# VHH binders against Protein disulfide-isomerase A5 (PDIA5), part 18

Target 1, 129 residues: Protein disulfide-isomerase A5 (PDIA5), of Homo sapiens (Human) (q14554r378to506)
Amino acid sequence: WMQNPEAPPPPEPTWEEQQTSVLHLVGDNFRETLKKKKHTLVMFYAPWCPHCKKVIPHFTATADAFKDDRKIACAAVDCVKDKNQDLCQQEAVKGYPTFHYYHYGKFAEKYDSDRTELGFTNYIRALRE
Key: E = the ipSAE of ESMFold2; O = the ipSAE of OpenDDE; V2 = 0.75 times the mean of E and O plus 0.25 times the DockQ between their complexes.

## First folded at step 12 (VHH; framework vhh_7sr4_2)

Design q1 (from z4 with W107Y; at its last fold request DockQ between E and O 0.88; V2 from the best seeds 0.00; counts 0 for: pae E 2.1 > 2)
Fold by OpenDDE, fold request of step 13:
Structure q1 (fold): chain B 129 residues (1-129), chain A 122 residues (1-122)
Amino acid sequence: as target 1 above (129 residues)
Amino acid sequence: EVKLVESGGGLVQPGGSLRLSCAASGFTFSHYDMGWYRQTPGKQRDLVADISSGGSTKYGDSVKGRFTISRDNTKNTVYLQMNSLKPEDTAVYYCARQWGADVTGKYVYDYWGQGTQVTVSS
């Protein structure tokens, strides 16, 4: 008659907690990390944003596709974290998700194409040419 | 080039029905949330309905139970079935691609169609 309530399943790991090829950056290491990469595509996101949640798998897959290229990086910044708010403002992030391309740490352009693995991959490939 | 083209608008009597279509091109349609808005002259554009890439739907309060938003990813088209139309439904209807959310959490759209006129009148 007495049922032992099952413990709720553990929460799913956050994107940052997952083992991926995405570089999760913060205000303290953002600039110095980007300077070391010829090409960096950065995703500025909010964990609560459903649009971000939908894109994250595609962005992650893209990061993994280029993980062996030392000159290329896919990075992410959680703009909801207090320590990243200034960074996101400085980078003119007005909404989520926002994708910026950096060349040796310098802002080059906003990525505004398809938010798919193919879209991201094609873009990065074009940068290498 | 991203393009949205609405069709299906027209004149209908109260209680009638219309089906709007929005043909999308220039992007991977199946990966984007889509929405329908409507606007009357001199008033703000209001959300009528939206549909996620996964098929989840949301409706404005004034159209719940009467309108149905749907999508066909094989045709890159989003639809708005409008039943039991009322004079207050008269407006230009726009389809839009949902971009994301602003920093406050409000959803924003980045591409819009030209709009299609819907007139409900006796």
Scores: ipSAE 0.728, ipTM 0.854, lowest interface PAE 0.4, mean pLDDT 95
Fold by ESMFold2, look of step 12:
Structure q1 (fold): chain B 129 residues (1-129), chain A 122 residues (1-122)
Amino acid sequence: as target 1 above (129 residues)
Amino acid sequence: EVKLVESGGGLVQPGGSLRLSCAASGFTFSHYDMGWYRQTPGKQRDLVADISSGGSTKYGDSVKGRFTISRDNTKNTVYLQMNSLKPEDTAVYYCARQWGADVTGKYVYDYWGQGTQVTVSS
C-alpha cells in the first residue's frame, strides 16, 4: 500500500545554491571579479559557524539593496571548500566571519562594524560619497 | 565604538551573593552572543558563562548551579547573578562579546570590558 508514498521534500538549498544578489566566489575567479568593481565587500565564512549563519540574511539583503549599482558587489567565499583554502590563506582569514573591503580588487580594510543590513548599507553608502 | 562596562563587583563574605552588570554600547547588542569570564593573577581567563542572542546559556563546571547569566536586550545589558560565593570565586570578572569562531571551531571574542573585582573573603 506504501508502494509509492509522496517523496520527501528536497533539502533546503545552501546559501551558495540560492539565487540572490550575493556573488559567491572561488579562488579561480576572486581576483578578476573584484578588479571589475569599484567597491566590493567580501564575507569570508564557514557554513558550520553559527555567527556566520546569523549574518547571512543581513548580508544577502544588503546585496539585494545594491543590485542595481554596477560599481558595487557583495561577495562571499566559503573557506571550508578545498578550492578556496589557498585564497582564504592568502587573504589572512583566521576565523569566521571575516569581512574585507576591496577597492578595485585591492584590499583596503577589514569591516568591523555592525553585522546588520543597516550597518552594511551605511558603510557602503559612505563609500559612494 | 564598542564599549563593555562591568559593574557590581566588591567584597563579600563566603556564602554571599553579588550581581554583576555589563552595559554594552556601540553595536546592535541583540545580534551578538555574550559571555562572562574571570581571571586570577597569573592565570588565563576562564569561562564563567555564555549567553546567546536568543537566550541559550552555558556555564563553567565550577559555577554551574550557583551562577545565572541573563540578558536584557532592551537595556543592552548582560547580568551575572552569583550566589553561594566561595573564596575560589575571587577574581576579576570580564564581560566579552563573541566575534565568531577560528578555523577549528573554537569561539573567539573581539571586545572585552575593563573588568570588575570580586573578592570573597572572611
Scores: ipSAE 0.414, ipTM 0.703, lowest interface PAE 1.8, mean pLDDT 90
ESMFold2 (binder alone), look of step 12: mean pLDDT 82; pTM 0.805
OpenDDE, look of step 12: ipSAE 0.652; ipTM 0.819
ESMFold2, fold request of step 13: ipSAE 0.330, 0.308, 0.340; ipTM 0.661, 0.625, 0.678
ESMFold2 (binder alone), fold request of step 13: mean pLDDT 83, 83, 83; pTM 0.814, 0.811, 0.812
OpenDDE, fold request of step 13: ipSAE 0.688, 0.692; ipTM 0.842, 0.842

Design q2 (from z4 with H31R; at its last look DockQ between E and O 0.86; V2 from the best seeds 0.00; counts 0 for: pae E 2.9 > 2)
Fold by OpenDDE, look of step 12:
Structure q2 (fold): chain B 129 residues (1-129), chain A 122 residues (1-122)
Amino acid sequence: as target 1 above (129 residues)
Amino acid sequence: EVKLVESGGGLVQPGGSLRLSCAASGFTFSRYDMGWYRQTPGKQRDLVADISSGGSTKYGDSVKGRFTISRDNTKNTVYLQMNSLKPEDTAVYYCARQWGADVTGKWVYDYWGQGTQVTVSS
């Protein structure tokens, strides 16, 4: 009579597990990776944050748009991970999502414009000029 | 330029009703969560109500059942319907755009209106 409960569906792959052009960085490789890129837009995020979830597709699309440009990178840091907490603090991340622009690994400015693919893309294009 | 402009405040008797409006401009309104806060002189600004871009609502405990937050994306406006007003509801009410969440999960707001005075008095 009692039907076996259906196994819960497998968890959806995390953003990091998805094959995208976004560089998922951690405390150990964050700075070294950024130094190799002329322009890097970094998204500091928390997986639980609904605002982050909304922006992730746009940011991913942006990363893909610039995937062939060796000088440009879109990166993400999961600030919820234990290993990234210090990094996020060091980078003065006060909330999620936070977007920072880095020039050859040096913090240049916070991105506070539209959190859309178009917004990100326009911003990066402007940096490239 | 992001701009939020509140309206609809005023003097009302206890038990009365007011409807506040917040007209937003300078950003894609439909993509942002919005909130209403209130503040009395010398006190902290307190959350009254939030509404997500998807329409989910959250209310402060003191206003639950009496206040309703809503939005009209076609008008770039968020509303606060205030019913059964009490003297303790007297405050300046502020509209705000929600930016994100802090590290603790608390919502963070980045733009505020100038506020509108609500006075509940007999």
Scores: ipSAE 0.471, ipTM 0.729, lowest interface PAE 0.7, mean pLDDT 94
Fold by ESMFold2, look of step 12:
Structure q2 (fold): chain B 129 residues (1-129), chain A 122 residues (1-122)
Amino acid sequence: as target 1 above (129 residues)
Amino acid sequence: EVKLVESGGGLVQPGGSLRLSCAASGFTFSRYDMGWYRQTPGKQRDLVADISSGGSTKYGDSVKGRFTISRDNTKNTVYLQMNSLKPEDTAVYYCARQWGADVTGKWVYDYWGQGTQVTVSS
């Protein structure tokens, strides 16, 4: 009697497939989703980019820190997906990661400060005041 | 304010050694990839050496085996040990902070030091 080799384990879930407080957006729902939030910090990223990979835990922790504040969203857009190409061009994303702050869906500014949970949370706390 | 300050450049004979330092401030240094670049007049800046936040290194082909990049996160400093120097190593050497990657996957740098001159001549 011979055994079949076990199938390899399924690949690890992508950031979008993980169950986190981050809102993963696409071109079809980006504008309508953001206009319902007073404050949204959006990370435009590429999954292959190591600079993005280093920030993902910090951005995810930031989303979790504000998960109970209904006025705040931490959102992400995977610019490598074909369905997001037009959105990332419209938002003038030229490199990864890019962080934009939106106020009720209107672009307000780029976030260029420290890419840590503390940097993000300090920024968002200042926006609430 | 992000600030990068290079030092350690100067005049040296062929076959000699220099150690460059880049003092960094105004950001969480240990979380950023850093690099050394060099430029001769009329040319684009070329990669000399690159070091990740985790310590992985990459070198330009012309310096591999002769130069060593290192970092000291307690001093917020990147070093470039330059051995077996050749006249073609003459350039202004720049310290740079990696910001990310462009859409084609090439590295992007957002802050550069003012540069330090290295001159290798008999």
Scores: ipSAE 0.291, ipTM 0.655, lowest interface PAE 2.9, mean pLDDT 88
ESMFold2 (binder alone), look of step 12: mean pLDDT 81; pTM 0.795

Design q3 (from z4 with K106T; at its last look DockQ between E and O 0.53; V2 from the best seeds 0.00; counts 0 for: pae E 2.3 > 2)
Fold by OpenDDE, look of step 12:
Structure q3 (fold): chain B 129 residues (1-129), chain A 122 residues (1-122)
Amino acid sequence: as target 1 above (129 residues)
Amino acid sequence: EVKLVESGGGLVQPGGSLRLSCAASGFTFSHYDMGWYRQTPGKQRDLVADISSGGSTKYGDSVKGRFTISRDNTKNTVYLQMNSLKPEDTAVYYCARQWGADVTGTWVYDYWGQGTQVTVSS
């Protein structure tokens, strides 16, 4: 008379597990990867942060928009991962989400504009000029 | 440029009502959580109410049941309906944009309005 409980649905894939144009970086490859790109916009995030969740689609779309430009990259760092904690501290990440612009791997400025695809895209386009 | 402009403050008698408005510009309003804070001279700024981009609300204990925060994304405006006002509600009320969370998970606000004075007095 008791129905078998339905198995919970499989967990949704993490952002990192999704096939996107976003470069998911870790402490070991962060600096090396950034040095190879003229312009990199990095999103420092926490998976639990609802603000990050809201921005992720826009950031992902932005990364896709520039996927064919070898000089430009959109990258993400999960600061909750143990291996990334030192990196996030070194990069002066004080909260989530944080967006940093790097020029050939060197920190240039914090992105503090609109967290939309349009905002990110406009910013990156301006960097190319 | 991000801008927040509060209005609607004033003098009201105890038991009275006020409705504060905060007009936002310079960003995609509908994507951000918004909040109201209040501050009295010499004291810290305290959260009054918070509303998520999805419409979920949170209130300070002292204002629960009396205040209502709401938003109109078509007008880029967040509101604070204040009913049953008390003298202890006297403060400068500030509108704020919620930026994100700090590393501990505490919500952080990055932009504030100039504030609007609310005075509750007989």
Scores: ipSAE 0.622, ipTM 0.801, lowest interface PAE 0.6, mean pLDDT 94
Fold by ESMFold2, look of step 12:
Structure q3 (fold): chain B 129 residues (1-129), chain A 122 residues (1-122)
Amino acid sequence: as target 1 above (129 residues)
Amino acid sequence: EVKLVESGGGLVQPGGSLRLSCAASGFTFSHYDMGWYRQTPGKQRDLVADISSGGSTKYGDSVKGRFTISRDNTKNTVYLQMNSLKPEDTAVYYCARQWGADVTGTWVYDYWGQGTQVTVSS
């Protein structure tokens, strides 16, 4: 299969640098942070992956839609970063994007439905019921 | 449920043309990259063409200049216009949806149609 060549990043801020409602997590704070939330949807991603780039606006909008519900988090883990290598291996991430749902920090299931704001928000609303 | 249904295959003479259609349902079609692959018995599926959600296209070397991939997001359909057909184009043609990339950066497809037979014979 053809490898996806990655262009150098532009001078614009990365997703992590944009200060959105998305919680950007690392291996050191992943478990502690998730234990505090009843519902967390985590996006494991690589910045070079075009499929991740396409989903980022939808996932970001989802995080914003639930920003005032303190029981809910939409979180992201950049699996290319050195400090996240062990975490992504422990969570069995085999490709990007991967979405996991956690209940009070415990893995419950993969999310494999539509990768749109509506798909994510419908899923999270169903969890609150 | 994600469904991809191919149609438009058949028997055609060398030099002829066919147009394949792939009707998609069960997902937000306009948000996904799509592709056409083909397979002869006993061999791996080969890339024929792919098209991004934004309309950017890529083709296998053996079909460049003869085949055109397109999509209609209002009809949730991807097409393959096949011109100047050759006997070596004989295969089952499959429609596929891209889900992402593995850790090495290789594209991965998560849903495939049932396939439609194209036979180019004198």
Scores: ipSAE 0.351, ipTM 0.675, lowest interface PAE 2.3, mean pLDDT 89
ESMFold2 (binder alone), look of step 12: mean pLDDT 80; pTM 0.787

Design q4 (from z4 with D110E; at its last look DockQ between E and O 0.84; V2 from the best seeds 0.00; counts 0 for: pae E 3.8 > 2)
Fold by ESMFold2, look of step 12:
Structure q4 (fold): chain B 129 residues (1-129), chain A 122 residues (1-122)
Amino acid sequence: as target 1 above (129 residues)
Amino acid sequence: EVKLVESGGGLVQPGGSLRLSCAASGFTFSHYDMGWYRQTPGKQRDLVADISSGGSTKYGDSVKGRFTISRDNTKNTVYLQMNSLKPEDTAVYYCARQWGADVTGKWVYEYWGQGTQVTVSS
């Protein structure tokens, strides 16, 4: 006598819409947010890029691993959004994914190592020493 | 550091076969798309074949049916089996690891081997 079929599932939320430990930044808040963190690893990405999609779970898990360390942030910028185009140009992003390390908001280096949770977490742990 | 080392090139007669190998180190090989490109002097590098991390393959039109790309994730190696070779297959063959896409959506390969010469002639 149950006549209430479950509604169709909603469309999958975007990475930015998901509730994760990743800080999703935009041009207006990028510099101010990064200045407050001793260590920030930023992923510049495009949602349509298959290589970005493959990395997203690893980067998200990395952010969760450091969520309780207030000196560390794992942040992401969607460079396809119009509001982020100037930021991604200013940061010299030429392709996706691109990973930058910032020290108190100052660009320090490009991350070019392995794009796995282990690669990211080992890198960040080395920065804390 | 990421390193790609090609081997197996050489001189072969038309109709012959060669097997190229690309030994990879410095990264988690099974997570990356890999490819073979070739270049003749004065021309851009052309796609020969690529293989995704999941094993899906793609071939350039001029080599379909003659060349086979494969990978062995236990040996961190990509192979190119080249059969029915023709003089127009003469080139330097490069192994490449895909990095991602540029801002226009074109796939970009950031790491390349030094190449191995393949020469098909009588």
Scores: ipSAE 0.192, ipTM 0.564, lowest interface PAE 3.8, mean pLDDT 87
Fold by OpenDDE, look of step 12:
Structure q4 (fold): chain B 129 residues (1-129), chain A 122 residues (1-122)
Amino acid sequence: as target 1 above (129 residues)
Amino acid sequence: EVKLVESGGGLVQPGGSLRLSCAASGFTFSHYDMGWYRQTPGKQRDLVADISSGGSTKYGDSVKGRFTISRDNTKNTVYLQMNSLKPEDTAVYYCARQWGADVTGKWVYEYWGQGTQVTVSS
């Protein structure tokens, strides 16, 4: 009579597990990676944050748009990971998502504009000019 | 440039109604959660109501059942319908865009408008 409960569906792959053009950075490689790029837009995020979830597709699309430009990178840092907590604090991340622009690894400014593909793309294009 | 402009404030008698509007520009309005805050001189700014991009609403305890937050994405506008107004509702009301969540999961807001004065007095 009792039906076997269906196994829960496998968890969806995390953003980091997805094959995208976004560079998923951690405390160990954050600085070195950013130094190699003229322009890097970094998304500091928490996987549980609904605002982050909403922006992730736009940010991913943006990263893909610039994937062939060696001077430009879109990166992400999962601030919930234990190994990234110090990094996020050091970068003065007070909430999620937070977007920082880095020039050759040096913090330049916080991105506070539209959190859409168009917004990110326009911003990065402007940086490139 | 993100811009929020509140309107609709004024003087009203207790039990009266007002409808506040907040016109938003400079961002994709439909993608963002919006909120209304109020502040009296010398006190902190308190959340009155917020509405998610999906239309989910939340209200401060003091205004539940009396205030209604809504949005019209075609007009890039968020509204606050205030009914059964009380003298204690007197404040400057501010519109804000929800920025995200802090490290504890609490919602945070940014891009405040100039505010609109609401005065409830007999």
Scores: ipSAE 0.396, ipTM 0.688, lowest interface PAE 0.8, mean pLDDT 93
ESMFold2 (binder alone), look of step 12: mean pLDDT 79; pTM 0.776

Design q5 (from z4 with Q98T; at its last look DockQ between E and O 0.87; V2 from the best seeds 0.00; counts 0 for: pae E 4.9 > 2)
Fold by ESMFold2, look of step 12:
Structure q5 (fold): chain B 129 residues (1-129), chain A 122 residues (1-122)
Amino acid sequence: as target 1 above (129 residues)
Amino acid sequence: EVKLVESGGGLVQPGGSLRLSCAASGFTFSHYDMGWYRQTPGKQRDLVADISSGGSTKYGDSVKGRFTISRDNTKNTVYLQMNSLKPEDTAVYYCARTWGADVTGKWVYDYWGQGTQVTVSS
């Protein structure tokens, strides 16, 4: 059982492995977690999708902007993981990225506006009003 | 409101050239991938070319080497330069914006323009 001190440095951390305000969910905790939040915007994504990669910094910044509001979550689901397959099918995710708004865990609508920090933050502010 | 408006179509003889333009509004143009599709009567829309937000391009096999897609993010415009036109290029040409990819990785387009007719006829 050799330790390998000559191993190359590890790859850059995945989005899920980074220290961000984004709440990364899986099939086992999705419903219960969302029931505790008045407003959740969920990004369903695939790590290989270039459109998802372009949105990740904007969505992450949005989560950070609302990190101190306990009623709000910006959450993400990696639909490529086996344990998330049933969840993504149940939520009718047919492509990536897909954005859903949930009110106390109940699906309310798809988010169809601009996929920028400003677009996301304007949407969330309107929900609070 | 997302809006895509094509222009530059018309009648041209075989071997001629046209440049199509697609003016985009209602979204942050520089963040989106764009494409051109064409359709003849009774047929499905075929990919002509697409261009990523970063400038990477892809072409349909029948137009490679003859058509060039480009974009100008300062003018919110996508272009299709069409050279060495053939009668088989006759179609309505549509500009489209992609929203993402399906589960197989194929790009999916969510907004389409009204189309501009290109007719190549002797």
Scores: ipSAE 0.122, ipTM 0.522, lowest interface PAE 4.9, mean pLDDT 87
Fold by OpenDDE, look of step 12:
Structure q5 (fold): chain B 129 residues (1-129), chain A 122 residues (1-122)
Amino acid sequence: as target 1 above (129 residues)
Amino acid sequence: EVKLVESGGGLVQPGGSLRLSCAASGFTFSHYDMGWYRQTPGKQRDLVADISSGGSTKYGDSVKGRFTISRDNTKNTVYLQMNSLKPEDTAVYYCARTWGADVTGKWVYDYWGQGTQVTVSS
């Protein structure tokens, strides 16, 4: 008379597990990777943060829009991971999401504009000019 | 440029009502949580109400049941309906945009309006 409980649905893949044009960076490869790109926009995030979740699709779309430009990258750092905590502190990340622009691996400025695909895209386009 | 402009404040008698508005511009309003804070001279700014982009609301304990926060994304405006006003509600009320969360998960705000004075007095 007891029905077998349905197995919970498999967990949704994490952003990192998804096949996107976003470079998911960690402490070990962060600086080396950024040095190879003229322009990198980095999203520092926490997976639990609803604000991050809202922005992730826009940031991902932006990364895809520039995927064919070897000089441009959109990267993400999961600051909740133990291995990234020092990195996030070093980069002065005080909350999530935080967006930093790097020029050949050097911090240039914090991105503080609209957190939409259009906003990110416009920003990156302006950097190319 | 992000801009928040509050309006609707004024003088009201105890038990009265006011409706505050905050007009937002310079960003995609529908993507952001918005909040109302209030501050009296010499005291810290306290949360009155917050509304998520999805419409979820939370309120300060002192205003629960009396105040209602709402938003109209077509007008880029967040509202605070204040009913059953008390003298202790007297403050400058500020509209704020939620920036995100700090490392502990607490919401943080990055843009504020100029504030609107609310005075409840007989």
Scores: ipSAE 0.480, ipTM 0.747, lowest interface PAE 0.7, mean pLDDT 93
ESMFold2 (binder alone), look of step 12: mean pLDDT 79; pTM 0.781

Design q6 (from z4 with V108I; at its last look DockQ between E and O 0.91; V2 from the best seeds 0.64)
Fold by OpenDDE, fold request of step 13:
Structure q6 (fold): chain B 129 residues (1-129), chain A 122 residues (1-122)
Amino acid sequence: as target 1 above (129 residues)
Amino acid sequence: EVKLVESGGGLVQPGGSLRLSCAASGFTFSHYDMGWYRQTPGKQRDLVADISSGGSTKYGDSVKGRFTISRDNTKNTVYLQMNSLKPEDTAVYYCARQWGADVTGKWIYDYWGQGTQVTVSS
């Protein structure tokens, strides 16, 4: 007679667990992966950061837009993971979200424009010119 | 170029009301959290209220129930309705764009307006 409470819904998959065109990088493969791409836009983020959460869909959409261009990559680094803390420090990440542009693995500049799909897309398009 | 311009400040008697406006330009306003700060000479700048891109609001303890932050994305403007003003509310009020969070979770603001003076005095 008594109704059993419904099981809580499964937790939402993490960004990393989602099947997207975003390359989720860690300290071990960060440099090697970036060297293989002419243009890489990297999002350094913290999963707890609401600002990051808001930007993630836009960044993901951008990554998908350029998924067929082998010279371009959109990557993400979870700076909260223990294995990535040194990397984030080395890359001078002081807050989230931080966006860095790398040219063949070499840091070029910080991206400080609009954190929207349009903003990211326009930026990457400009890099291809 | 990102720009924030405050307006609406002035002199008001205790118990009075003012409505501050902050006109934003140079960025996609609707995607950013915005905040109001206030500062008196010689003191630190304190957060008065913030509003997320989704419309969620947060207030400093001293202004809760009296101040209301709101935004109109069609006008790229954030507002601060200040009611029941007190002399201790006297300050320069600044609007700011919330950039993100530092590694400790503290909010970071990257762009600020020039400020507007609010004086509450009998």
Scores: ipSAE 0.763, ipTM 0.859, lowest interface PAE 0.4, mean pLDDT 95
Fold by ESMFold2, look of step 14:
Structure q6 (fold): chain B 129 residues (1-129), chain A 122 residues (1-122)
Amino acid sequence: as target 1 above (129 residues)
Amino acid sequence: EVKLVESGGGLVQPGGSLRLSCAASGFTFSHYDMGWYRQTPGKQRDLVADISSGGSTKYGDSVKGRFTISRDNTKNTVYLQMNSLKPEDTAVYYCARQWGADVTGKWIYDYWGQGTQVTVSS
């Protein structure tokens, strides 16, 4: 008798579906969410971009490291989603990944240093001083 | 400070071989994709080869089968082995670090070395 194949494993969850400490933002909630935080580091990304995929575990670990500090957020915006395309244009995102630091929701600077957990955490610790 | 320093260029006869090296410093080398480009005066830079942080490679059509890109993450170095050299390979060769991709998926490079001259005399 022919044996039925086992069901394939489910597809890997997206970054948003993994329910990490990263705040996944959209155009509707971006401005209001950021203005509530003293320090927010935002990763603008595309899921298809290999350079973004390599950074995701490092950025996620950074968010976890600061999850108990109410003044700090690590946030991400998927610029491929239709609902986020106007936001990414308004924030002048020209490529992926792009990292912006916001102070109480006001753009302060681009982050252009090392894209590792250590690079991110050192940057954020310096902001807390 | 990010630095990329090429070496190993020189004068060689057609059919000869050279190995280029690019020493990298000032960043977590193993996390970044790297490439070699070349340029002759008056022309745009052409892709020679790319290598991902995980070791996957891609080559320009004119060098496939003759050139091999490799990397050593313990020495923070990317290499280009160039065999069966032709006069058309004469150019300045640049090492570059990939930054990411633009919105259309084209790669963007943010740091370039100073270049090393390769001259293949007919």
Scores: ipSAE 0.519, ipTM 0.751, lowest interface PAE 1.3, mean pLDDT 90
ESMFold2, look of step 12: ipSAE 0.459; ipTM 0.721
ESMFold2 (binder alone), look of step 12: mean pLDDT 81; pTM 0.793
OpenDDE, look of step 12: ipSAE 0.664; ipTM 0.820
ESMFold2, fold request of step 13: ipSAE 0.326, 0.324, 0.365; ipTM 0.660, 0.663, 0.689
ESMFold2 (binder alone), fold request of step 13: mean pLDDT 81, 81, 81; pTM 0.799, 0.794, 0.797
OpenDDE, fold request of step 13: ipSAE 0.748, 0.745; ipTM 0.857, 0.855
ESMFold2 (binder alone), look of step 14: mean pLDDT 82; pTM 0.799
OpenDDE, look of step 14: ipSAE 0.722; ipTM 0.842
ESMFold2, look of step 15: ipSAE 0.423; ipTM 0.707
ESMFold2 (binder alone), look of step 15: mean pLDDT 81; pTM 0.794
OpenDDE, look of step 15: ipSAE 0.685; ipTM 0.828

